# Ledger of designs, part 302: VH-VL binders against b7kms5

Target 1, 80 residues: b7kms5
Amino acid sequence: DTFETVRNTIRIESEVDESLRQLCHEERITKETWLEAAYLYLCEKPEELAQVIQLAQERLSQRKAIADYKRAKTMQERFL
Below, E stands for the ipSAE of ESMFold2; O stands for the ipSAE of OpenDDE; V2 stands for 0.75 times the mean of E and O plus 0.25 times the DockQ between their complexes.

## First folded at step 19 (VH-VL)

Design w_14 (framework fv_pozelimab; at its last look DockQ between E and O 0.70; V2 from the best seeds 0.61)
Fold by ESMFold2, look of step 19:
Structure w_14 (fold): chain C 80 residues (1-80), chain A 125 residues (1-125), chain B 107 residues (1-107)
Amino acid sequence: as target 1 above (80 residues)
Amino acid sequence: QVQLQESGPGLVKPSETLSLTCTVSGDSVSSYYWTWIRQPPGKGLEWIGEIYYYGSSYYNPSLKSRATISVDTSKNQFSLKLSSVTAADTAVYYCARDYTLDEPSEDFTIYFDYWGQGTLVTVSS
Amino acid sequence: AIQMTQSPSSLSASVGDRVTITCRASQGIRNDLGWYQQKPGKAPKLLIYAASDLQSGVPSRFAGRGSGTDFTLTISSLQPEDFATYYCQQFFNYPFTFGQGTKVEIK
């Protein structure tokens, strides 16, 4: 069996990122270790995990709507 | 999880209309852009066009006079019609989800993250 | 339309080899480029978007680089499952064109 890490870019809303960065600095951890710990913790808590998933779905929908608006505006300007 | 499935006739006669349907499961056809792509046997990929669910669509100029993409939200499907086909239209046809990723400022990124398995359409006889 | 030219059109390599595939756009496309992997009889699979960002679940041995007109896909250590055809595609402007493909075969 191979176990490897993957390298991914994560896009976080600037205000949330600023708050998370401050928390990680104060607790002397990294965003990566915080994300891993948060996920592992929630895996043991089905009710709390479901609430986080619901919030994540709402935020995903909001970001998707913003992205589609930007695309429609930009591509109309480029496409003649 | 999202799945896409192409369906339609595998044989079409020259000069007739090729008609394909993509059935979307695990998500709403109203939530994304959707794309048709084709690949002639042994050749590369060609983007046919895309649609956003309310009927805003864009087509490859090489096909725009013959191609029409439409959405049926009640069946959670989108479709391709390609008129006046010839042997050159023989290909594997793929449907795909067209994802728009938000980026900083006024920017965005596009990619095709879910694809159907493809269906071969042969134009013959 | 923006033409995307891949090089080489095919190559032979062994497991463990490092390979590089290039993709050149006929005009500047910023970083609006994706890489797809296709195995025989299967649909393409997204590997990289925005020129250099790995799609979820794609092994870190795949790396994309470039902006503007010149782009590369590098596989740092080929695995048996990596023998496939690779395509680049631009998303800067309609029509969203693909490169001609690069077939990576076992030697």
Scores: ipSAE 0.506, ipTM 0.839, lowest interface PAE 1.4, mean pLDDT 90
Fold by OpenDDE, look of step 19:
Structure w_14 (fold): chain C 80 residues (1-80), chain A 125 residues (1-125), chain B 107 residues (1-107)
Amino acid sequence: as target 1 above (80 residues)
Amino acid sequence: QVQLQESGPGLVKPSETLSLTCTVSGDSVSSYYWTWIRQPPGKGLEWIGEIYYYGSSYYNPSLKSRATISVDTSKNQFSLKLSSVTAADTAVYYCARDYTLDEPSEDFTIYFDYWGQGTLVTVSS
Amino acid sequence: AIQMTQSPSSLSASVGDRVTITCRASQGIRNDLGWYQQKPGKAPKLLIYAASDLQSGVPSRFAGRGSGTDFTLTISSLQPEDFATYYCQQFFNYPFTFGQGTKVEIK
């Protein structure tokens, strides 16, 4: 059996990333296989998937607000 | 799926005002920057300006005195007006979504991920 | 304004070839650089953002590298659908500016 992989740059909140890395270390798995397994599991759990999507949307909104603030401030400083 | 589409007159007379509208579907104009870019026939790309949904805008200094970008959240649109046009303003005009990615190590990253198909505007008497 | 200079302006290559395009900024722009592909009569398509991050749906044969002032776009094995014009763009400061483009033609 063979499979192909795709490279991705994943930016994870530092505290979440640290916690996830610790879990992966303890369970002798990788962050990559954890994400694959979690997604495949959720694909068979529509209600749980919906909950995760909602949580992800909330986190995205927070990141977006921070990013927009940083952009506004930094770009103004650079432009002046 | 996010889609952008430019609309407006394809022909404008010299000294008149070029007016274009970009209609956004599949996403809200809120919470994003929106940009206009143009490309003269057979030439490269020129950034015109950007606007955030709450009204803050920046323009290319080469066009600042003539360009105005606005947002209409009720119609999920944003628009470009370019006054006192000349033959040099003949170009394909593109609208695009201007996305800001949170990147703490580098502050943030910007890119234009969704583009309209473009609309040719010819300035001719 | 920050000037973006691409090289070469044009090149001829065959299917299967490794193609490298360079982009130089007149000043440091960190990793605030994007690469676009444009085919005749079409809008530019985002390939790479943040200098090296591959946009979703873009084939892995495309790769972006660099930081500061010197950047490269590499196509590891050119495919028929890759013949097009490529542009770099900086997002470090206003006004945002593009390279003059690199036309990749069939040999």
Scores: ipSAE 0.649, ipTM 0.891, lowest interface PAE 0.7, mean pLDDT 94
ESMFold2 (binder alone), look of step 19: mean pLDDT 89; pTM 0.917

Design w_15 (framework fv_pozelimab; at its last look DockQ between E and O 0.81; V2 from the best seeds 0.67)
Fold by OpenDDE, look of step 19:
Structure w_15 (fold): chain C 80 residues (1-80), chain A 125 residues (1-125), chain B 107 residues (1-107)
Amino acid sequence: as target 1 above (80 residues)
Amino acid sequence: QVQLQESGPGLVKPSETLSLTCTVSGDSVSSYYWTWIRQPPGKGLEWIGEIYWSGSSYYNPSLKSRATISVDTSKNQFSLKLSSVTAADTAVYYCARDYTLDEPSEDFTIYFDYWGQGTLVTVSS
Amino acid sequence: AIQMTQSPSSLSASVGDRVTITCRASQGIRNDLGWYQQKPGKAPKLLIYAASDLQSGVPSRFAGRGSGTDFTLTISSLQPEDFATYYCQQFFNYPFTFGQGTKVEIK
């Protein structure tokens, strides 16, 4: 079978990215195929998917707070 | 799905205060910046100002003396007041979600991802 | 305020054409640029953020490029639904400012 791919910009926390990269290297896979496989696996595991979503929401909240802080500080400096 | 909707009077007399409210659904106002933008008929877009849900705000210098933006977390709304209006303030007014995204190269980036449909406000005697 | 200048102000094109719109900033804005599409009577729709990142749901025929002062929006193959006005916007500093717009019309 043939398939098309799309290019996405993914921003990953540095420690997670490093750990994931190391895992992919050891297992001779790519981050891309890891993400695809993980998602497809979770699609068949509704309880596990719900847990991952909750964790993702928590991480998003933390990331958002940090981003907003950076914005506030940087934009004040640029504006003043 | 996130939705924004502007509401307020479509007609305001000169020297009076324009007052609009943006009602947000599908997401909480308590985690974002929120912005107002306007567009005079047949013309381009002008950024009015923004407010962080906790109260910090920035305004376009062209409107700073007249514009006030506020947030009501209990109603999941934010509002715009523009005082001493003239015919030059006739425009379609948009509210939008102002999103801050972490960006490795520049710490963060900004964009307006969700917009209201806009509401026309005409200033006329 | 940072001035954003789009080129051209308007253009005529046919379905299937490659269309390129340019946006120039009066000073460096790094990649803090967004592209919007607006159709008559509608709110602007975000197409591109961070200069080159495609917003979810936007067709891949749209592409944003550039950094610093010169930016481009490209439509690789113009579709009927792409006839509209396009705006760039900088988010580098207050006040946030828009380009004057580029109207893409049917030839």
Scores: ipSAE 0.637, ipTM 0.896, lowest interface PAE 0.7, mean pLDDT 94
Fold by ESMFold2, look of step 19:
Parts: sequence; C-alpha cells; structure tokens
Structure w_15 (fold): chain C 80 residues (1-80), chain A 125 residues (1-125), chain B 107 residues (1-107)
Amino acid sequence: as target 1 above (80 residues)
Amino acid sequence: QVQLQESGPGLVKPSETLSLTCTVSGDSVSSYYWTWIRQPPGKGLEWIGEIYWSGSSYYNPSLKSRATISVDTSKNQFSLKLSSVTAADTAVYYCARDYTLDEPSEDFTIYFDYWGQGTLVTVSS
Amino acid sequence: AIQMTQSPSSLSASVGDRVTITCRASQGIRNDLGWYQQKPGKAPKLLIYAASDLQSGVPSRFAGRGSGTDFTLTISSLQPEDFATYYCQQFFNYPFTFGQGTKVEIK
C-alpha cells in the first residue's frame, strides 16, 4: 500500500508560513504531513474542529475583503 | 452549494427593455462581484458587465449606454436591464459570480467560478 | 479593449491525442487569463485560472501555460468528454474580453 497523493497550490499568509516552516524544520516534518495530521486529529474532536472552522471563516472573510480592496484600487488605476 | 439561476421573459419585442434577474442561493450577493455574459446562438461569448455588490458597476463599452446592472440584497438577487433591444440582442444570457482571490503583496486574481444555466432571450415582433 | 485571439478556430482530433490551443493577447495581461470549456446547450465551465492554476474538480490532463501575451491550454490525452468549445478570457482590464473560441471535434 502507498499513500496516493494529490498536488495542490495553497496560499498562506506570510507570517503564518514563516512560523509553520520553522516549526516543521524543528520537528523534522513537512508542511503537508503537519496539515494531514492536524486535520486527522481534529476529525475526532467536534468542538475543536468547529472552533478551527470558525477561525478559518473569519480569516477567509478578511482575505476576501483585502482582495476586493486591492482589486478596486488597481482596476481604478488601469481603467482610467 | 452555491447556485445561480437566471429568470425573466424569453421573448422581448424590439425597442423594449430586456430584463433579467439572477437568484443566488448558497451564498450572499453582498460578498462578491456579479457579472452578466451573453452568447448569440452559434456564436462566442460576450462580457456585458458586472457590479460590485455595494454598487460600483462596469460595462462593455459596446453596451454601456443601454445596459444597467443592479443588486437587490433583500432578495439575494442581481439584475440586468438592456434597453432598446433589436434582433442583434437575441442570445443566451448567463449570470456568473466573479471571485477575487487574494494574492501575495498587492496582487489578486479574478475568475468566474459559478455560472447560471443560461436563459435564451429572443427579440422578435 | 484588449483583443484575445485564439488559434486554431477549430480542430479535429482522436481520443488519446495531445491537443494544444493558443490564446494571444493584444497587450501584456500578466497571468490574468482563464480558460473555460463549453459543451452544447450548457454554461461555460472554469478549467484554469491565473493562466496555470487548475480549478478544483478539473482533471489533471488539462494544463495551462504562459504569461504576458502568449498562452496555451493543453489536453495531454484527449478523452471523449473533452470534445467541446474552449474559450480564453482576460481579466487584466475592463472589458473582460473572451477569445473567439476553439471547437475541438472528433476526427
């Protein structure tokens, strides 16, 4: 048996990525194995999973607002 | 799941106003840009215009004097009105969600990820 | 407006063929380019965004390449369900123009 994998592109906020990279280096793991482990751990913990989902939704909302701001500013400049 | 559905009359008389509504379910109109695209039978796609949910709108210059897009947040809908129609306005009309993806630095990416099924509008006397 | 020119306008291919469609912008658009697939009687479906990023649920046989003015969509091994019309669209500046389309037909 092998672990069949899927290649993905993700975008992580730079300070979080720097911190996660350092953690993974110190613990001698990879970002992808950390992500898999974190998800599998939370699958058995409904209340903790719900808290993580809530935080993820808040971060998503912030990133959408920032993206819309960047777009409005840039497209105003290009369109004019 | 996010779904978009166009609605409106399928037959419009020449010189009158084409009026379409897109109903959004599974998400809020208050979060995105919303766009209209059309496709004359057997032909390619033409971007009509879009609106940011808070009211800023942008139109294809070829239609700017005749097209109006609006949002109704209470009904979770957005609409297209196209005035003074002719046979050349006969097309399948699609509504779509315009998603803005955050990118590093001061950048972003745009794509249309959810589309309605399309509704044929025929302009005929 | 930024003109998007697709080539070829149509092509015939067999199942298993490698198919390449090109899209050229009349000015630089960075990687602000999407690819859409449309089957008869259906809405367009997003395949590729940001020139090379695969939309979720799209098979890995689809690949986008390019930046600036020259872009390609490649289907590495054509499947029966891939016979459709393909459109590129630029998102660099208003109006967000489409290419004229490339119809991929059974040979």
Scores: ipSAE 0.598, ipTM 0.861, lowest interface PAE 0.9, mean pLDDT 91
ESMFold2 (binder alone), look of step 19: mean pLDDT 89; pTM 0.917

Design w_16 (framework fv_pozelimab; at its last fold request DockQ between E and O 0.79; V2 from the best seeds 0.72)
Fold by ESMFold2, look of step 19:
Structure w_16 (fold): chain C 80 residues (1-80), chain A 125 residues (1-125), chain B 107 residues (1-107)
Amino acid sequence: as target 1 above (80 residues)
Amino acid sequence: QVQLQESGPGLVKPSETLSLTCTVSGDSVSSNYWTWIRQPPGKGLEWIGEIYYSGSSYYNPSLKSRATISVDTSKNQFSLKLSSVTAADTAVYYCARDYTLDEPSEDFTIYFDYWGQGTLVTVSS
Amino acid sequence: AIQMTQSPSSLSASVGDRVTITCRASQGIRNDLGWYQQKPGKAPKLLIYAASDLQSGVPSRFAGRGSGTDFTLTISSLQPEDFATYYCQQFFNYPFTFGQGTKVEIK
């Protein structure tokens, strides 16, 4: 009988986050309500959801490569 | 889902080489760091070392260069060799996924999110 | 090497208790700290990464806090499945080191 929420930390690329914050401000919504709405909308659209998932997988791979590069550089410097 | 499984002999004679293999499924060994950790019976956890799939590796100095970690991309496996073992090397050995999470600016975070079930290696004397 | 010291080494508690475990680093490690839970005969399980971020599937009664040298893991209402040994681990610099562990026992 209540709308229970969960608190999470997410990590969003800065340019995407800035754009999303501007959109939410202009539309007078919050980032969390946008996220909820986007997911609920896509759940009813299998082909569009699949396209979003493909893009997410590509972005995940790119961010992982960047993270591994940063780690290698930093840890090599600290180790020596 | 990502799964790791250790394999290798459970008994090793003193002065010989301990050899273990970790088989990875649900992820590519060529897309991550991978680590070995050990735990003597009734004691705490000790990080042995790690490898990045391209062959770059780092080891705990406490092992005095006796440890070598290697990757076999064709079998999707990584392995540990520990030379000149003694009774002090008796432990449960774990392999784990050594994940790097991207953070803002030039930062990152590390965590070990998937572990093998562990295998006990006993050094006979 | 960065030494991680946990306190207490063991504690006894009842279901429903608030439990706090501390971990102190021998030098500043920013928030580069994780917490792991280990039950007898099992591999450790990641609970908290980056000092305060909850791993997927971990109950919200677990909370991590701290930065620099002083860190805590709090269980807000202890459950029967929480009786285990808890380890902190730093990933600021090689070698990556664990604390000696804190055993949480039933009272």
Scores: ipSAE 0.612, ipTM 0.870, lowest interface PAE 0.9, mean pLDDT 91
Fold by OpenDDE, fold request of step 20:
Structure w_16 (fold): chain C 80 residues (1-80), chain A 125 residues (1-125), chain B 107 residues (1-107)
Amino acid sequence: as target 1 above (80 residues)
Amino acid sequence: QVQLQESGPGLVKPSETLSLTCTVSGDSVSSNYWTWIRQPPGKGLEWIGEIYYSGSSYYNPSLKSRATISVDTSKNQFSLKLSSVTAADTAVYYCARDYTLDEPSEDFTIYFDYWGQGTLVTVSS
Amino acid sequence: AIQMTQSPSSLSASVGDRVTITCRASQGIRNDLGWYQQKPGKAPKLLIYAASDLQSGVPSRFAGRGSGTDFTLTISSLQPEDFATYYCQQFFNYPFTFGQGTKVEIK
């Protein structure tokens, strides 16, 4: 069996990335295959998927707030 | 999915005010920056300005004295007003989502990922 | 304002060709550069953001490279649907500015 892959750039919060990297090392897997497996698993678990989506939405909201703050500050300085 | 749609009159008389509205679906206007871009027929693209839901806005200096962008969170819309129009303001006007992405190397980066289909506004007597 | 200069303004190519478009900024913009594809009567479509990151749904034959002042968009093997006008845009400082565009035509 052969699979076609798509290259993506993923930005992960540093503490989560470190923890995930350590897990992948211990289990001899990659972050990429972990993400694939986790998604496929959750696709068959609607309640768990809903919980993960909610958590992801909360994290996104926080990330956006921080990014927007950085943007406002930095762009103001650049424009001066 | 995120969708944007421009609406407003396609014909404006010289010296009058161009007024357009962008209706957003699939995303809240309070979640991102929002921007207007225009393109005269057969020409390139020009950034008009941006707005954040809090009301903070920046404009292209070429249009700053005439352009006003506003947000209506209750309608999930944002709008553009361009006063004292001339033939030079004839263009297809696009609204777009102006996304801020957390970028480790530079703190953040920006891109316009969702665009409306555009609406032609002709300035003519 | 930061000036974005694309090269060439137009080019003719055949299906299967490797196409390279360049964009130069009048000053350093780090990786705050995007590439768009626009077809007649349509809105620009985002292809690349952060200079080299491929937008979701965009074919892998598109690639963006560069940082600072010099950037490139490469189409490894031109497809029929790729004939269009391409624009770069900087997001480093206000006002955000576009390149003048590069029209990719059928040879």
Scores: ipSAE 0.777, ipTM 0.932, lowest interface PAE 0.6, mean pLDDT 95
ESMFold2 (binder alone), look of step 19: mean pLDDT 89; pTM 0.914
OpenDDE, look of step 19: ipSAE 0.679; ipTM 0.906
ESMFold2, fold request of step 20: ipSAE 0.608, 0.602, 0.514; ipTM 0.864, 0.865, 0.830
ESMFold2 (binder alone), fold request of step 20: mean pLDDT 90, 90, 90; pTM 0.914, 0.919, 0.922
OpenDDE, fold request of step 20: ipSAE 0.711, 0.746; ipTM 0.916, 0.926

Design w_17 (framework fv_pozelimab; at its last look DockQ between E and O 0.70; V2 from the best seeds 0.58)
Fold by ESMFold2, look of step 19:
Structure w_17 (fold): chain C 80 residues (1-80), chain A 125 residues (1-125), chain B 107 residues (1-107)
Amino acid sequence: as target 1 above (80 residues)
Amino acid sequence: QVQLQESGPGLVKPSETLSLTCTVSGDSVSSYYWTWIRQPPGKGLEWIGEIYYSGSSYYNPSLKSRATISVDTSKNQFSLKLSSVTAADTAVYYCARDYTLDEPSEDFTIYFDYWGQGTLVTVSS
Amino acid sequence: AIQMTQSPSSLSASVGDRVTITCRASQGIRNDLGWYQQKPGKAPKLLIYAASDLQSGVPSRFAGRGSGTDFTLTISSLQPEDFATYYCQQHFNYPFTFGQGTKVEIK
């Protein structure tokens, strides 16, 4: 009914994913229910949401730099 | 929120140089790859080339070294120059953000997620 | 250069129809393929990246499939806003290339 679900693909750093899997196993929950709960909780807490957004922006910048490095290395090898 | 806007003359004479500028707002040109793509009227899309602000650039061989893409970080712009134009260069020219998405292992994905509205350049005497 | 060949070049369809567009690469490109939608007078819009991943805001009626040389874009139930031209694009190697486009028209 109100819990219609959607399948999505996400890309999580391996060490973070392993830590999250361990937490979910210990607490007897799933990754998707943890993600939903975390988002719903933060929606009610503007200051905490802002802190999470800032960290997410930092991680996005770092992952973008890594992606650009991989691209430059790979495309140089293929183009040559 | 990223916005791209092409600017430059809409008419260029044969054998002259086509010169276009893309103005970027909402992000820095120093953060991404940037791409020019063109589309002749009623036809498909052709990738012209790309640039990373640090100087790495790549071009479609079909343009036979007539194309030069450059970045002006102080104005947050990147530009296309296409020399020795002919009627075959008549097209709508798009600038686009060229995003690199991190993938697992040593992999990545590329996509063009923001585009300018396009500017028609007509080559005619 | 890696040639991307789309078929059909155009098709006529009704609202509610299932539409499938194919894209073939002249060599293997893994999953390094995107799909773009373009309406008249507008810039292309990204629909699908990495062959099968939906861009944010793209309806789930769009589905991308394939790897290697053979790819498809399927619209499971065509809507009025889906009448447009669709392009596939590879980013496996330079020069990056687009298919010639598939125009989906109102029947």
Scores: ipSAE 0.595, ipTM 0.867, lowest interface PAE 1.0, mean pLDDT 91
Fold by OpenDDE, look of step 19:
Structure w_17 (fold): chain C 80 residues (1-80), chain A 125 residues (1-125), chain B 107 residues (1-107)
Amino acid sequence: as target 1 above (80 residues)
Amino acid sequence: QVQLQESGPGLVKPSETLSLTCTVSGDSVSSYYWTWIRQPPGKGLEWIGEIYYSGSSYYNPSLKSRATISVDTSKNQFSLKLSSVTAADTAVYYCARDYTLDEPSEDFTIYFDYWGQGTLVTVSS
Amino acid sequence: AIQMTQSPSSLSASVGDRVTITCRASQGIRNDLGWYQQKPGKAPKLLIYAASDLQSGVPSRFAGRGSGTDFTLTISSLQPEDFATYYCQQHFNYPFTFGQGTKVEIK
């Protein structure tokens, strides 16, 4: 089969990225193919998918709080 | 799904105050920055200003003396007031969600991912 | 304020054409650049954020590239629904500013 790819920047928490990179190296796969495979697997596992989504939402909430803090701090430093 | 909708008078007299409200649905105003952008007929886009739910706001220097943005968390709305309007303030006014994305290498990045449909405000006597 | 200059202001193209739009910032803005598409009578629609990241739901024929001062938006194969005006916008510093727009018209 032939396929097209879409380029996206993936921003992964440092400790998770390091662990994932080590796993990919040991298993001779890439982070890209790992993500594709994981998603396809979860698409067939609705309960597991729901659990992953919930975890992802929690992590997103934490990232959002950090982002908002950084923005506020930057603006205060520039304009105060 | 997140939706934004502008509302307010489509006609304002010179020297009066333009007043618009953006109603947000599908998400809480307390989680994001919110912005106003306008576009004169046949022209480009101008950023007016933004507000965070905590009340912190920033404005385009070109409009700072006349523009006031406020947020009402109880109604899930935010508003724009533009005083002492002239014909130059005739434009389609958009409200938008201002999303801040964590990006450690660049601190953070910003984009407007959801927009209202826009509302035309004409300044005329 | 940071000035954003787009090139060209307008262009004519046919369905299937490769289209490239350029945006230049008056100073370095890192990757804090977004691309928006606007059709007549409609609000702008986010296409690209952080210079090269494709917004969810946007066709893969759209691509953003660049960092610093020079940026490009490319449509690999123009489709009928792509005839519109495109804007770049910097989010590096206040006030946020837009390019003057590039109108992509049918040849």
Scores: ipSAE 0.495, ipTM 0.862, lowest interface PAE 0.9, mean pLDDT 93
ESMFold2 (binder alone), look of step 19: mean pLDDT 91; pTM 0.937

Design w_18 (framework fv_pozelimab; at its last look DockQ between E and O 0.80; V2 from the best seeds 0.63)
Fold by ESMFold2, look of step 19:
Structure w_18 (fold): chain C 80 residues (1-80), chain A 125 residues (1-125), chain B 107 residues (1-107)
Amino acid sequence: as target 1 above (80 residues)
Amino acid sequence: QVQLQESGPGLVKPSETLSLTCTVSGDSVSSYYWTWIRQPPGKGLEWIGEIYYSGSSYYNPSLKSRATISVDTSKNQFSLKLSSVTAADTAVYYCARDYTLDEPREDFTIYFDYWGQGTLVTVSS
Amino acid sequence: AIQMTQSPSSLSASVGDRVTITCRASQGIRNDLGWYQQKPGKAPKLLIYAADDLQEGVPSRFAGRGSGTDFTLTISSLQPEDFATYYCQQFFNYPFTFGQGTKVEIK
């Protein structure tokens, strides 16, 4: 079986997730097939893939900074 | 490729200070929390403490009076000093990257995803 | 501090066996729980974070479950490279304590 699937947990910002869910519903596709198609399409587009990677890196950095800030605040309250 | 490497003396005399440095490659020490963990030979793992790159730190209560963790951003390193050591401090010491992640059920969660290879420190005369 | 108790402390198993290791916290820790694998002379390796999320590059035969106080790590079909000691660790509150470990040995 060459088409095995893997179950993954993905964390998406609420507003982005809602928009993506609505798109998938309207187009009668699933979130996972959209993700697969988006990646496969971008593999043929090196410059566009690089732009997506840059945006992903920016979003990762922003989410990390916010998560670290929340951690510091919460742990100060708990550690007391 | 993120890599961590511990360095420091393998032998420390009782009552002296154990000093270890973790050198970080492929990542910025200024971007994360960093942690030290130890494991006495044949025994389990013990969390020593952590530091946020800005210098805010937390320690295991069993070691708080003796342990200090610091960051040197110019060398991309963080360090552990453990004072007044005894034979009970003989262990393999690990450094690790301490990552904070978004969590759907809570504001965040934590994991240690990159570890150094570990360095054995023996405390004896 | 939050105590983490693993069960069993050791077990013997054969290649292909399904193995389940449990971890119990002395108080609720939500899903702030990680699982690590350690082989002799090596550093621990992260397998599972947030109780049930598989770390990148970890085989799908590893699965985590649980929340609150009761957690499990299951290996659906043991491979030769899976004979190791497994640790859980809580990340809910300082100090970030580990379980005592579960050694999985060749039967």
Scores: ipSAE 0.516, ipTM 0.843, lowest interface PAE 1.2, mean pLDDT 90
Fold by OpenDDE, look of step 19:
Structure w_18 (fold): chain C 80 residues (1-80), chain A 125 residues (1-125), chain B 107 residues (1-107)
Amino acid sequence: as target 1 above (80 residues)
Amino acid sequence: QVQLQESGPGLVKPSETLSLTCTVSGDSVSSYYWTWIRQPPGKGLEWIGEIYYSGSSYYNPSLKSRATISVDTSKNQFSLKLSSVTAADTAVYYCARDYTLDEPREDFTIYFDYWGQGTLVTVSS
Amino acid sequence: AIQMTQSPSSLSASVGDRVTITCRASQGIRNDLGWYQQKPGKAPKLLIYAADDLQEGVPSRFAGRGSGTDFTLTISSLQPEDFATYYCQQFFNYPFTFGQGTKVEIK
């Protein structure tokens, strides 16, 4: 009759977020339930899951590099 | 799971150099900043400095002349050396992962998400 | 260096109480603030980052608020395991600095 949820802060690339939100609106689902469903689906698809993980790792690497660059530049300016 | 572990002598004589190593497991030292923090017994926390895996570093001005942080990617470790120690350097020393996260509000944010258990270093003759 | 001042330095509370800790920065630090919990003999544990983001695995009874110079950590209903010392830390500029700590004790 009821289930527990965990609240998380999710930061999604703006273009991806917009596209995903549009999809969810058209399909009358939520971004949250889409994420849940996508994960559960992939749990049953090991090859597809591996591909998604690889893509996720690549995207994380890119995001991290950008963040670190911004930090280095901004902190240098603040410190000097 | 990411784990950090401090190691080094728990006793150092005055005027000598304190040397500690932080061994990282569960993640690569690459692509992160790494920091040292200390806490004298019964007192608050003091940031010592940080190092990026590429070698760039920043230090607390209070310790800059004496502190050196280095990283060894081959061993997945980073280290702290503090020269000319006195009794005032007696503290629990922590290593931590310094994470930089992209932040839509402020471009980026920083936090120390993983800490070592800490190691007590006592400066005494 | 940016000074971080916590208030109060210590407080006594009972299980179930609402507890609020304040941290003030000597200058604007935007949202570059973290909150840590430390228990005796243990390393600090990250609770909140970016002023109001809850670290994964941290109970929802913990909440961070604020921006600029004034920040608060709130425990909506104090639990037995929450008796500890809490620290704020700014990440806005070098050197990174901590508040002096707030010890939450059993009443």
Scores: ipSAE 0.632, ipTM 0.896, lowest interface PAE 0.7, mean pLDDT 94
ESMFold2 (binder alone), look of step 19: mean pLDDT 90; pTM 0.923

